# Ledger of designs, part 251: VH-VL binders against q9umr5

Target 1, 268 residues: q9umr5
Amino acid sequence: SYKPVIVVHGLFDSSYSFRHLLEYINETHPGTVVTVLDLFDGRESLRPLWEQVQGFREAVVPIMAKAPQGVHLICYSQGGLVCRALLSVMDDHNVDSFISLSSPQMGQYGDTDYLKWLFPTSMRSNLYRICYSPWGQEFSICNYWHDPHHDDLYLNASSFLALINGERDHPNATVWRKNFLRVGHLVLIGGPDDGVITPWQSSFFGFYDANETVLEMEEQLVYLRDSFGLKTLLARGAIVRCPMAGISHTAWHSNRTLYETCIEPWLS

## First folded at step 11 (VH-VL)

Design xa43 (framework fv_acimtamig)
Fold by OpenDDE, second read of step 12:
Structure xa43 (fold): chain C 268 residues (1-268), chain A 123 residues (1-123), chain B 106 residues (1-106)
Amino acid sequence: as target 1 above (268 residues)
Amino acid sequence: QVQLVQSGAEVKKPGESLKVSCKASGYTFTSYYMHWVRQAPGQGLEWMGIINPSGDSTDYAQKFQGRVTMTRDTSTSTVYMELSSLRSEDTAVYYCARVGIPHSDYDFWGDYWGQGTLVTVSS
Amino acid sequence: SYVLTQPSSVSVAPGQTATISCGGHNIGDKSVHWYQQRPGQSPVLVIYYDSNRPSGIPERFSGSNSGNTATLTISGTQAMDEADYYCQVWDSRTYVFGGGTKLTVL
């Protein structure tokens, strides 16, 4: 039998957004128990990510307990960060494949429709004033806002991304790394035509330097220092990078070719 | 330092088969897809196919379906491309090229290329 | 099948900017890669994902992609830049090359 699949949605999404993915999984892996978690839907997805992590943890624990052989996680967009944090805080998770579906794993620094909706008068260059304030960090989007021009503010004010990345020292860094390394495979999916994740390379742990030059994962300090286990995972062949062009942000979970190429192989 | 070293030039007759090798070094061989591309004299680049890291999956250009076979040997870090039923128009330089992203066969194409292998098909 | 169209040749004087186009239907929705091939040599990747330079490629090489045209730009063209240039995309599980452009530095 196939391992259960748990799906975590992204910003402003719901379980309904994954109806196509469910169909694909049922067709290619019949009998698979797929659970799309219907938590923090719509505007509730703006709640602090740590709150979301706790909620999703409560939901996945019983599922994992009933699946001693292991489970697969498919986590879309903002959900990919939630899942990474989830795997960092859980010392007893049994995740085989963690599929990060177009997630801003190294953060977000770009003007998007979502930002314009929340902060209509702010550009990305000024958003640090909001996002790195105490009240700004009450919004999920600000929890992974990564301003390359204000690294000091990011490191000191980011209450989520800087912590799960191990970029800011904290007493749980070693344990979180150990927990995260329990994952069998880290499948990174994204592409240049996403239009939302900025830079799109963030889905592969790439990101801007101080000059807004995109550096790859292997050039990032978090990799070089192995702060949360990326270098170790890569060394053991546990990281899969699956870039695909021609896919907009809202289509990653609804594209059959993408599914067959980047998702299906890891649902065994 | 990534290196792809191909086998030497060959002369073939029509109807025969060619088999070109591509020995890889300087990186984790089992993590990267490999392309084969050929170039007829004075012509452009033509994609032939791709083989996955394990060698258990291949995808060939429709033009070469039924005539091309790609394989790889992990013990020697070598990829092979065999083309059967050779014709004069198969005269070309054949290249192996590594996909630039590990565990991916899409979009990011050849970041490193072999030196090429000239195969001449003549009666 | 998807088709990429390149000019057969482009000529520039040393120090000038060379522009090589690659046309394709909605190519802006695809990722375009560029290869340089000097006479008697293997192709070399010079641009990937529309506008990114691999390590070792000079900054004078740049790329863009929008609409129906991708563009490779070489600023301050040098004699060593004389080569054939090919654009390439992925389409429907196949890989498509342009016909190539011969860049001559006069």
Scores: ipSAE 0.000, ipTM 0.482, lowest interface PAE 13.6, mean pLDDT 93
Fold by ESMFold2-Fast, scan of step 11:
Structure xa43 (fold): chain C 268 residues (1-268), chain A 123 residues (1-123), chain B 106 residues (1-106)
Amino acid sequence: as target 1 above (268 residues)
Amino acid sequence: QVQLVQSGAEVKKPGESLKVSCKASGYTFTSYYMHWVRQAPGQGLEWMGIINPSGDSTDYAQKFQGRVTMTRDTSTSTVYMELSSLRSEDTAVYYCARVGIPHSDYDFWGDYWGQGTLVTVSS
Amino acid sequence: SYVLTQPSSVSVAPGQTATISCGGHNIGDKSVHWYQQRPGQSPVLVIYYDSNRPSGIPERFSGSNSGNTATLTISGTQAMDEADYYCQVWDSRTYVFGGGTKLTVL
């Protein structure tokens, strides 16, 4: 019998995006109970991430409660940040594998079609003016906007990402770290051809410095300070890195080779 | 600006296969899902399926499952819809339509439509 | 299998308000989109997400969606508005169109 799997979608998504992923799981792990959460679908995915975390938390509690052997999370794109926060705020989660599927774990800094659709006259160089305002922080995408040229504004204004990454102080930080460290495996998936997540190494906790040079996870202050447990997890052997080239942003949940290589091994 | 240009009208016999093309321009081809919708003479619109141009994943309406195949060519920004084992009831105008939100296959609406391809199936 | 029901035809005099209904079980919980199709032409989006107008669509077009009925309203109807109108929703794994309403402006 396999552990139940909970799937959390991304920006402008719904459970429909995972129809192929569910087919793959059913083929390789028949009998797995897979719950794709249809909360904050479509336009509602723009709601502030803390609001989404609260809603998803309420949905996952009964699923975890009836699975004493544990559950797995598969969290796609923006959904990976929701799951990061879930693992920190839940003092009783029983997550074994947290599979982060091309999620901007250190933030986003790129001119994407999502941003052109939402803010047609803005460029990545100018988005900080909108995102680091109180109004901008009411949009999920601004909650993880991380402008490397305005790090002071990011640290001061980010109501979500800077807090869960421990880049800014929060009274709950010690408890959040303790809770996050209960995860069995942190499986990081992403790749250079994603085309949306910028830099793509954000999916592996890498990010731009002030000169737009990517520094990998082990060079980040959040890792070096062990702010929420990355260094401890890596030392424990609990972090899995699975980069794959040739996969675009909307193909991570529907590529069989990606599934077999990066996801299937972690669905015990 | 955004344009979807489809291949020309076709006349087919029962049992043959149809392949319609839809060439996109004026936007990032791989950022938007594409739907195929048909309309029989004097009838309403009928959804056939969806394709993701960036990963070539597809989903088809149950009625067409086993007969329809959707593909894309990223080098020419073109999507294709092939329908096999044609019947006279397949006589219709076939449209490609772009999904209105980038990177999303939910809450579909066609913000831009091709001009349509008339396919007549008769013996 | 979800079904959308539209009247087959609606007639209105020039300058009057035309209303086209789209009936569906709990349709108010779904997002409704509306298309205009003139003879020999491709469908044109006139309303999306219940009540939003795309750029270039006249302000006389409006929409609403509540309970079991979505409505497309065309105020000050003009001869150029004569066309077939289709409502559309997404339901689970399919995209459902209404049967279409022929609007005649006399």
Scores: ipSAE 0.751, ipTM 0.882, lowest interface PAE 1.6, mean pLDDT 93

Design xa44 (framework fv_acimtamig)
Fold by OpenDDE, second read of step 12:
Structure xa44 (fold): chain C 268 residues (1-268), chain A 123 residues (1-123), chain B 106 residues (1-106)
Amino acid sequence: as target 1 above (268 residues)
Amino acid sequence: QVQLVQSGAEVKKPGESLKVSCKASGYTFTSYYMHWVRQAPGQGLEWMGIINPSGDSTDYAQKFQGRVTMTRDTSTSTVYMELSSLRSEDTAVYYCARVGIPFTDYDFWGDYWGQGTLVTVSS
Amino acid sequence: SYVLTQPSSVSVAPGQTATISCGGHNIGDKSVHWYQQRPGQSPVLVIYYDSNRPSGIPERFSGSNSGNTATLTISGTQAMDEADYYCQVWDSRTYVFGGGTKLTVL
């Protein structure tokens, strides 16, 4: 039998967004128990990510308990960060494959229409004024806002991304690293035509330096310092990178070719 | 200024197909879902379906499954809705409507609507 | 299927407050949107997410949603407010409209 699959949606999404993925899984892995978590849907996805982590934790714990052989996680967009945090705080998770589906794993810094809608009077260059304020951090999007030109503010004010990355010292960093390293495989999916995740390399733990040059995962301090286990995971062959062109942000969970190439191999 | 401009009125016979276009302007076309909604004379609004920003995913109301096809052309910023096997009860004004939140088809409905396209189906 | 129930018609004198209800099972847990449609015109979004006004919509329009009833309120109703009003929600795999309410300004 196939291991259960747990799906976590993204910003302004719901479980309904994954109807195609569910169909694909049922076709290729019949009998798989797929649970698409219907929490923090729509505007509720703007709630602080730690709150979301807690909610999703409560939902996944019973599922994991019933699946002693392990489960797979598919986490889309913002959900990928939620899942990474979830795996960091859970000392007893049994996740085999953690599939990060076009997630801003190293944060977001872009002037997308999504951002413009949320902050119509702010450009990305000025959003730090909002996102790194106490009230700004009450919004999920600000929890992973990563301004490369205001690193000090990011490190000090980010209440989520900087912590799960181990970029800011905190008493749980060692334990979170240990917990995260319990994952069997980290499958990173994304691509250049996403149009939302900025830079798109963020889905692969790449990100801007101070000159907005995109550096790869291996060039990131979090990797070099192995602050949350990326270096360790890579060393043991546990990281899979699956880039794909021609996929828009809203199509990652509804593209058959993408599913077959990047998702299906890790659902066994 | 966001604008949705639809094609002109059509007269059809039973059994034929209609294809209505909706040309969008004033915003990033590839960032927003598009709904199609129709309204029979003197009746309420009826949801027909939705198409995602890239055009590679659609969701249709069960009533129209197998009979409706939605497509979009990014090069012309135009969304299309085709309805086949027309019946007299398909006589209605057809609207395109943009979802108000980028990259989402959940919760938020149409913040901008086309002017409507009257399609009359009669023998 | 999820059903939204609206009164077929509501009448109000100019300057008075009009209230249009939209009933649905636990509708308070959903996000309700409201549309105005004047005769011969396209629908116009007047309220989204229960109580938010789009740009250009007068402040006299307000919305609330709790329990089993969402409500569109028009204070200081004007002649130009005479129209059909539709509530709308998302429900599993469907986007549901109410039957519409004809608001007459007497």
Scores: ipSAE 0.249, ipTM 0.744, lowest interface PAE 1.9, mean pLDDT 94
Fold by ESMFold2-Fast, scan of step 11:
Structure xa44 (fold): chain C 268 residues (1-268), chain A 123 residues (1-123), chain B 106 residues (1-106)
Amino acid sequence: as target 1 above (268 residues)
Amino acid sequence: QVQLVQSGAEVKKPGESLKVSCKASGYTFTSYYMHWVRQAPGQGLEWMGIINPSGDSTDYAQKFQGRVTMTRDTSTSTVYMELSSLRSEDTAVYYCARVGIPFTDYDFWGDYWGQGTLVTVSS
Amino acid sequence: SYVLTQPSSVSVAPGQTATISCGGHNIGDKSVHWYQQRPGQSPVLVIYYDSNRPSGIPERFSGSNSGNTATLTISGTQAMDEADYYCQVWDSRTYVFGGGTKLTVL
């Protein structure tokens, strides 16, 4: 029998976005209990990420409690950050595979149609003025906005990502690290043709330096300091990297080849 | 300026197939989902389905499942809706409409609509 | 299957306020979008997400949504507002339209 799968959606999404993913899982792992959480759907996905973490936590507790053999998480885009925080704040999670599906794990710094729609007169170079205000931090997209030219503002103002990545100190950091390290596998998925996640290497814990040169995970202070356990997980053989070219942001959850290559092997 | 331009009116016989095109311009074609909606003479709007232009994934209303196929061509920024096994009750104006928020297929609204394609099905 | 109920017609005198209802079970928990369709023309979005106006739509158009009824309100109604109005929601795996309301300004 297969472990239950819990799916957490992204920005402006709902369970509807995963209809193809569910079909693939049913075909390859028949009998799998898949729960796609319909919390913070659509415009509610703009609510602060810590608020979303609390709501998703309440929903996953009974699912995990009923599955003593463990569960798998598939967390898409912004949802991957929610799952990162869930694994840190839950002192009793039993997650085997955490599958992060094109999520901006080190943050976002890109001019996308999301930005144009939400803030029509803004561009990536000036969004820091909105996002790093107290008002801006009440919106999920600003919780993971990471401007490499204003890293001092990011470190001081980010109420979510800088804390969960251990880039700024927090009283709970030691407990969060211990909790996160209980995960069986961290499966990172992303690719150069995503078109939304910028830089795309953010899905693999890479990010821009002050000159917009991408530094990979092993060059990040977060990794080198082992702030929440990445170095420990990598040494344990628990990090899986599955990059794939040719896949756009809204296609990660509906591409059969991607599913067979990067997701299916981790759904024991 | 966002524009959706549809193919011209058609007259069909029962049992034939229909293929309507919708050419998009004035925005990034692959950033917005597209849906198809029809309207029978003197009647209301009826949703047929949705397509992701970047991933070619689709979803169809149950009533049309098995008869409708939606496709896209990113090189020409065009979406197609094909309806087979036509019946007289398929007589309607067929509209394409852009989902009003980028990168989502949930709780959408049509912010821009094509001019409509009248299809008459009669023996 | 989810059903949206609209009155078939509403009449109002020029300059007065027109209200068009859209009834649905717990519709206040959903997001309602409204379209205007003039004879022989394509639908035009006038309200999205319950109460937001797209660029180019006059301020006299407003919307609300609570309980079992969503409402489109047109203040200072003008002859050019004569049209069919449709409400729309997303439910489960489908997009549901109301039956439409013909607004007459006389």
Scores: ipSAE 0.793, ipTM 0.898, lowest interface PAE 1.3, mean pLDDT 93

Design xa45 (framework fv_acimtamig)
Fold by ESMFold2-Fast, scan of step 11:
Structure xa45 (fold): chain C 268 residues (1-268), chain A 123 residues (1-123), chain B 106 residues (1-106)
Amino acid sequence: as target 1 above (268 residues)
Amino acid sequence: QVQLVQSGAEVKKPGESLKVSCKASGYTFTSYYMHWVRQAPGQGLEWMGIINPSGDSTDYAQKFQGRVTMTRDTSTSTVYMELSSLRSEDTAVYYCARVGIPFADYDFWGDYWGQGTLVTVSS
Amino acid sequence: SYVLTQPSSVSVAPGQTATISCGGHNIGDKSVHWYQQRPGQSPVLVIYYDSNRPSGIPERFSGSNSGNTATLTISGTQAMDEADYYCQVWDSRTYVFGGGTKLTVL
């Protein structure tokens, strides 16, 4: 029998976004119990990420409790950050594969139409003024805004991403690291044609330095200091990198080749 | 200034196929989902389906599955709706409508609509 | 098979308040959007997410949604408001429209 799969959606998404993914799983792994968590749908996806983590935590507890052999997580876009926090705050999770579908794991720094819709007069160069305010931190998208030109403000004001990445101290950091390291596999998926996640290497824990040069995961301080366990996971052989070109942001959950190459192998 | 401009009216016979175009301008075409909605004479609005910003993912209302195909050409900022095996019941005005939030396909409104394409299916 | 129920017609005198209902089981748990359609024209969004007005829509348009009924309210109704009004929700993979309400202003 296959382990249950829990799906966590992204910004302005719902269970509807994963209809094709569910079809693929049913075809290749018939009998798999797939639960797409129907929480924080649509505009509610703008709620602060810690609030979303609490709600998703309450939903996953009974699913994990009923699956002693473990569960798999498939977490899309913003949802990948929710799952990162879930793995850290749950001291009893039994997640085997954590599959991150094009999620901004090191943050976002890009002029997207999400910004134009939410903050019509903003540009990536000035959004730090809004996002790093107390008011801005009440919006999920600002919780992972990572301006490489204002790293001091990011480190001080980020209520979510800087904390889960261990970039700023937190009383629970040691426990969060221990909990995160319980994961069996960290499967990272993303690609250059996504068009939304900027830089796209953020899906692989790469990010801009102060000159907007992308530094890959192994060059990041969070990796070098092993702040939440990336270096330990990589040494253990638990990190899988699956980049794929030609896939746009809204197609990661609906591309059969991507599914067969990057997702299917990790759904045992 | 967002505009959606549709192709002109058509008269078809039962059993033929229809292809309506909707040309978009005034926004980033590859950031928004697009709906197709029709309206039979004297009747209400009926949702037909949705196509994603890159044109590589579609979903159709059950009633139209097997008869409808939606595509897009990003080089011309144009989305298309094809309906095959036409019946007299397919006589309607066909509308394209942009989904109101970028990259979102759920529980969202049509914020801009095309002018409509009247299709008459008669023997 | 979610169904939205609207009255087929509503009549008001100029300057008075028009109220158009949209009934659905637990519709208060859904997001309701409203469209205005004048004869021979395409639909125009007048209210989204229960109560929000798009840019360019007059302040006299407002919306609410609770329990089993969503309501579109038009205060100080004008002749130009004569149109069909449709409510819309998303339900289980499809977008559902109400049957439409014809608003007559004398």
Scores: ipSAE 0.633, ipTM 0.845, lowest interface PAE 2.2, mean pLDDT 92

Design xa46 (framework fv_acimtamig)
Fold by ESMFold2-Fast, scan of step 11:
Structure xa46 (fold): chain C 268 residues (1-268), chain A 123 residues (1-123), chain B 106 residues (1-106)
Amino acid sequence: as target 1 above (268 residues)
Amino acid sequence: QVQLVQSGAEVKKPGESLKVSCKASGYTFTSYYMHWVRQAPGQGLEWMGIINPSGDSTDYAQKFQGRVTMTRDTSTSTVYMELSSLRSEDTAVYYCARVGIPFHDYDFWGDYWGQGTLVTVSS
Amino acid sequence: SYVLTQPSSVSVAPGQTATISCGGHNIGDKSVHWYQQRPGQSPVLVIYYDSNRPSGIPERFSGSNSGNTATLTISGTQAMDEADYYCQVWDSRTYVFGGGTKLTVL
């Protein structure tokens, strides 16, 4: 029988966004119990990420308890950051495959229609003024805003991403690293045509330097210092990279070829 | 300025197929989902389905499943709605409507609507 | 199978407050959107997410949603507000419209 799958959605999403993904899973792995968590749907996805982590944690505990053989996580966009933190704060998670579906793992720095809708007068160059305030940190999108031109403000003000990436110290860092390292596989999915995640390599732990040149995961300090276990996971052979061109941000959960290539192999 | 311009009125016979177009301009076409809604003469609004213009994924109302097909052409920023096996009760004004939040297909509202396409089905 | 119930018609004198109800089981747990449609014209969004006004919609329009009833309120009603009004919600996998309310001003 197949391990249960838990799905965590992204910004302004709900379980409805995954209807095609569920159809694909049912076709290739019939009998799989798939739970798409309907928490922080729509506008509630703007709530602070630590609040979302707590809510999703409460929802996944009984699911994991009923599946001693293990579970898989599929975490889309912003949801991938929720799952990153979830795996670190849970002392007893039994996650086999963590499938990160186009998630801004090193943060976001890009003008998107989401930002224009939320902050009509903002540009990516001035959003740091809002996001790195105490008020701004009450919004999920600001919790992973990573302005490469104001890295000092990011490191000091980020209440979420800088902490889970080990870019700023936290008392629980050692325990978070130990917990995260229990994951069986970290499956990273993303691509150049996403159009929302900026830079798209953020889905693979790459990010801009101060000149907006992308440095890949192996050149990041968080990797080199092994802050939460990326270097250890890579050495163990537990990191899978599955880039795919031609897929826009809202199509990752509804593209059959992407599913067959990058997701299906990890749903034992 | 956001504009949705639909194809002109049509007269069809029972059993024929209908294909209505909706051309978008004034925004990033692939950033917003598009709905199709119809309205029979003197009646209320009825949701037909939704299309993702960037991924070509669709979802249709149960009533139209098997008869409706929604497609898009990104080169012309145009969405299409095709309805087959037409009956007299398919006489209606057909609207396209943009979802009011970019990249969002849940709990929708239509912020901009096309002018409507009157389709008359009669023998 | 979720059903939204609206009164078929509401009449008010110019300058008076019009209230249009939209009834549904536990509708207060859903997000309600409201459209205005004048004869021969496309629908126009007047309220989204229960109580938010789109840019360009007069402050006279307001909305509320609690329990089993959502309400569209038009204060200082003007002749130009005469139209059909539709409420709308998301339920499971589908979008449900109310039957519409014809507002007459005069």
Scores: ipSAE 0.587, ipTM 0.838, lowest interface PAE 2.7, mean pLDDT 92

Design xa47 (framework fv_acimtamig)
Fold by ESMFold2-Fast, scan of step 11:
Structure xa47 (fold): chain C 268 residues (1-268), chain A 123 residues (1-123), chain B 106 residues (1-106)
Amino acid sequence: as target 1 above (268 residues)
Amino acid sequence: QVQLVQSGAEVKKPGESLKVSCKASGYTFTSYYMHWVRQAPGQGLEWMGIINPSGDSTDYAQKFQGRVTMTRDTSTSTVYMELSSLRSEDTAVYYCARVGIPFYDYDFWGDYWGQGTLVTVSS
Amino acid sequence: SYVLTQPSSVSVAPGQTATISCGGHNIGDKSVHWYQQRPGQSPVLVIYYDSNRPSGIPERFSGSNSGNTATLTISGTQAMDEADYYCQVWDSRTYVFGGGTKLTVL
């Protein structure tokens, strides 16, 4: 009776990362068919996001086809961006709730231990030299690197995020917007203690201006221009914001209170 | 720079409980998952479980499920492994080991290991 | 349950190449990590993700993984390489170690 749930993981994750989330869903919604997609696991999560979108698209088509009443998506961290693009490129998706779990929807600009591991000599202030090169755009993390001090380079070099946000023109933009607007609910989850997603308000479509002052979603050009449907969804009452303090980046999928407050209500 | 320092050797009787500590230093404690692995005398390595130091979530090997509990204290950068209902077969050196990729809990490779804690269980 | 099979012992003369195998069903589809354990010491990672060498590990250590066998190769073997060697993979929800191979350098 419950709609199937499809889970898309984040950077350096696998289906194993969601073992607690699956337990919570089974307890509150017994009988729910949950599929955690084991694609682009571990180091493979560094592959370009458009490559990941293609692979996840092929995996979700048969699941959606078997569920005419609809499906729910739970998309964690980087996976939320994969799901953003998936909903835009699929002409006939039947997603009811798209649950975005601490995903950098407007991009990332922060020093993290991921950055230290991948590019040991880099800091957030100089990563644009790597990420906005053709070589850098072959790494998923660079596809959503959004340096607010080099916004012109971001707009010209981003092969993924600037396109799906409608910040750079694309021939399919009108179709992508129409497809995205078919979603039933956009559930945005994130919080100030995440420690990785920077600024944390990126999970709610807020982001830094050139002075590193956070502007919220309603002040963003992508919202004001309704580039991919955010303003239309908000007017429709389809956007849910669920911020929660005290949760670190790797704990969003394993915190029971978070699950009960922000996720459980949207799993019909 | 990176160091994992474990508590000292212990002697226990069957039926008692064990609690081993592992204090981390030289890196951001909450950014790296930690494993516990044991080694019986003259035997190979055996995985016991994993803990997320930032979110306190855990997963245990089936053999130890119901007897093992892993916890952490972020204020002291320390992880703990407790094993209850001890048997003579639990005599082993217990190791903590850091996962080599930050924030990642899959496809383990332990880049730094503690010095080991010898636990002898005998009557 | 998934099982990794290693020879219990391998003997090699100083300066010769030592080869340690790790057998598992379709192990070439998995990522293999290798640990060195010298007597009385903690394990040390010597190879990760089949063939990658951590900083500080000599270039004489190399790894490969295909089909049903992963291999750790030590060229120009030295007395200091005498140790137990363990292979390790992830399988479903558990970490599996091989039984270990004692390398003797005589």
Scores: ipSAE 0.651, ipTM 0.855, lowest interface PAE 2.1, mean pLDDT 93

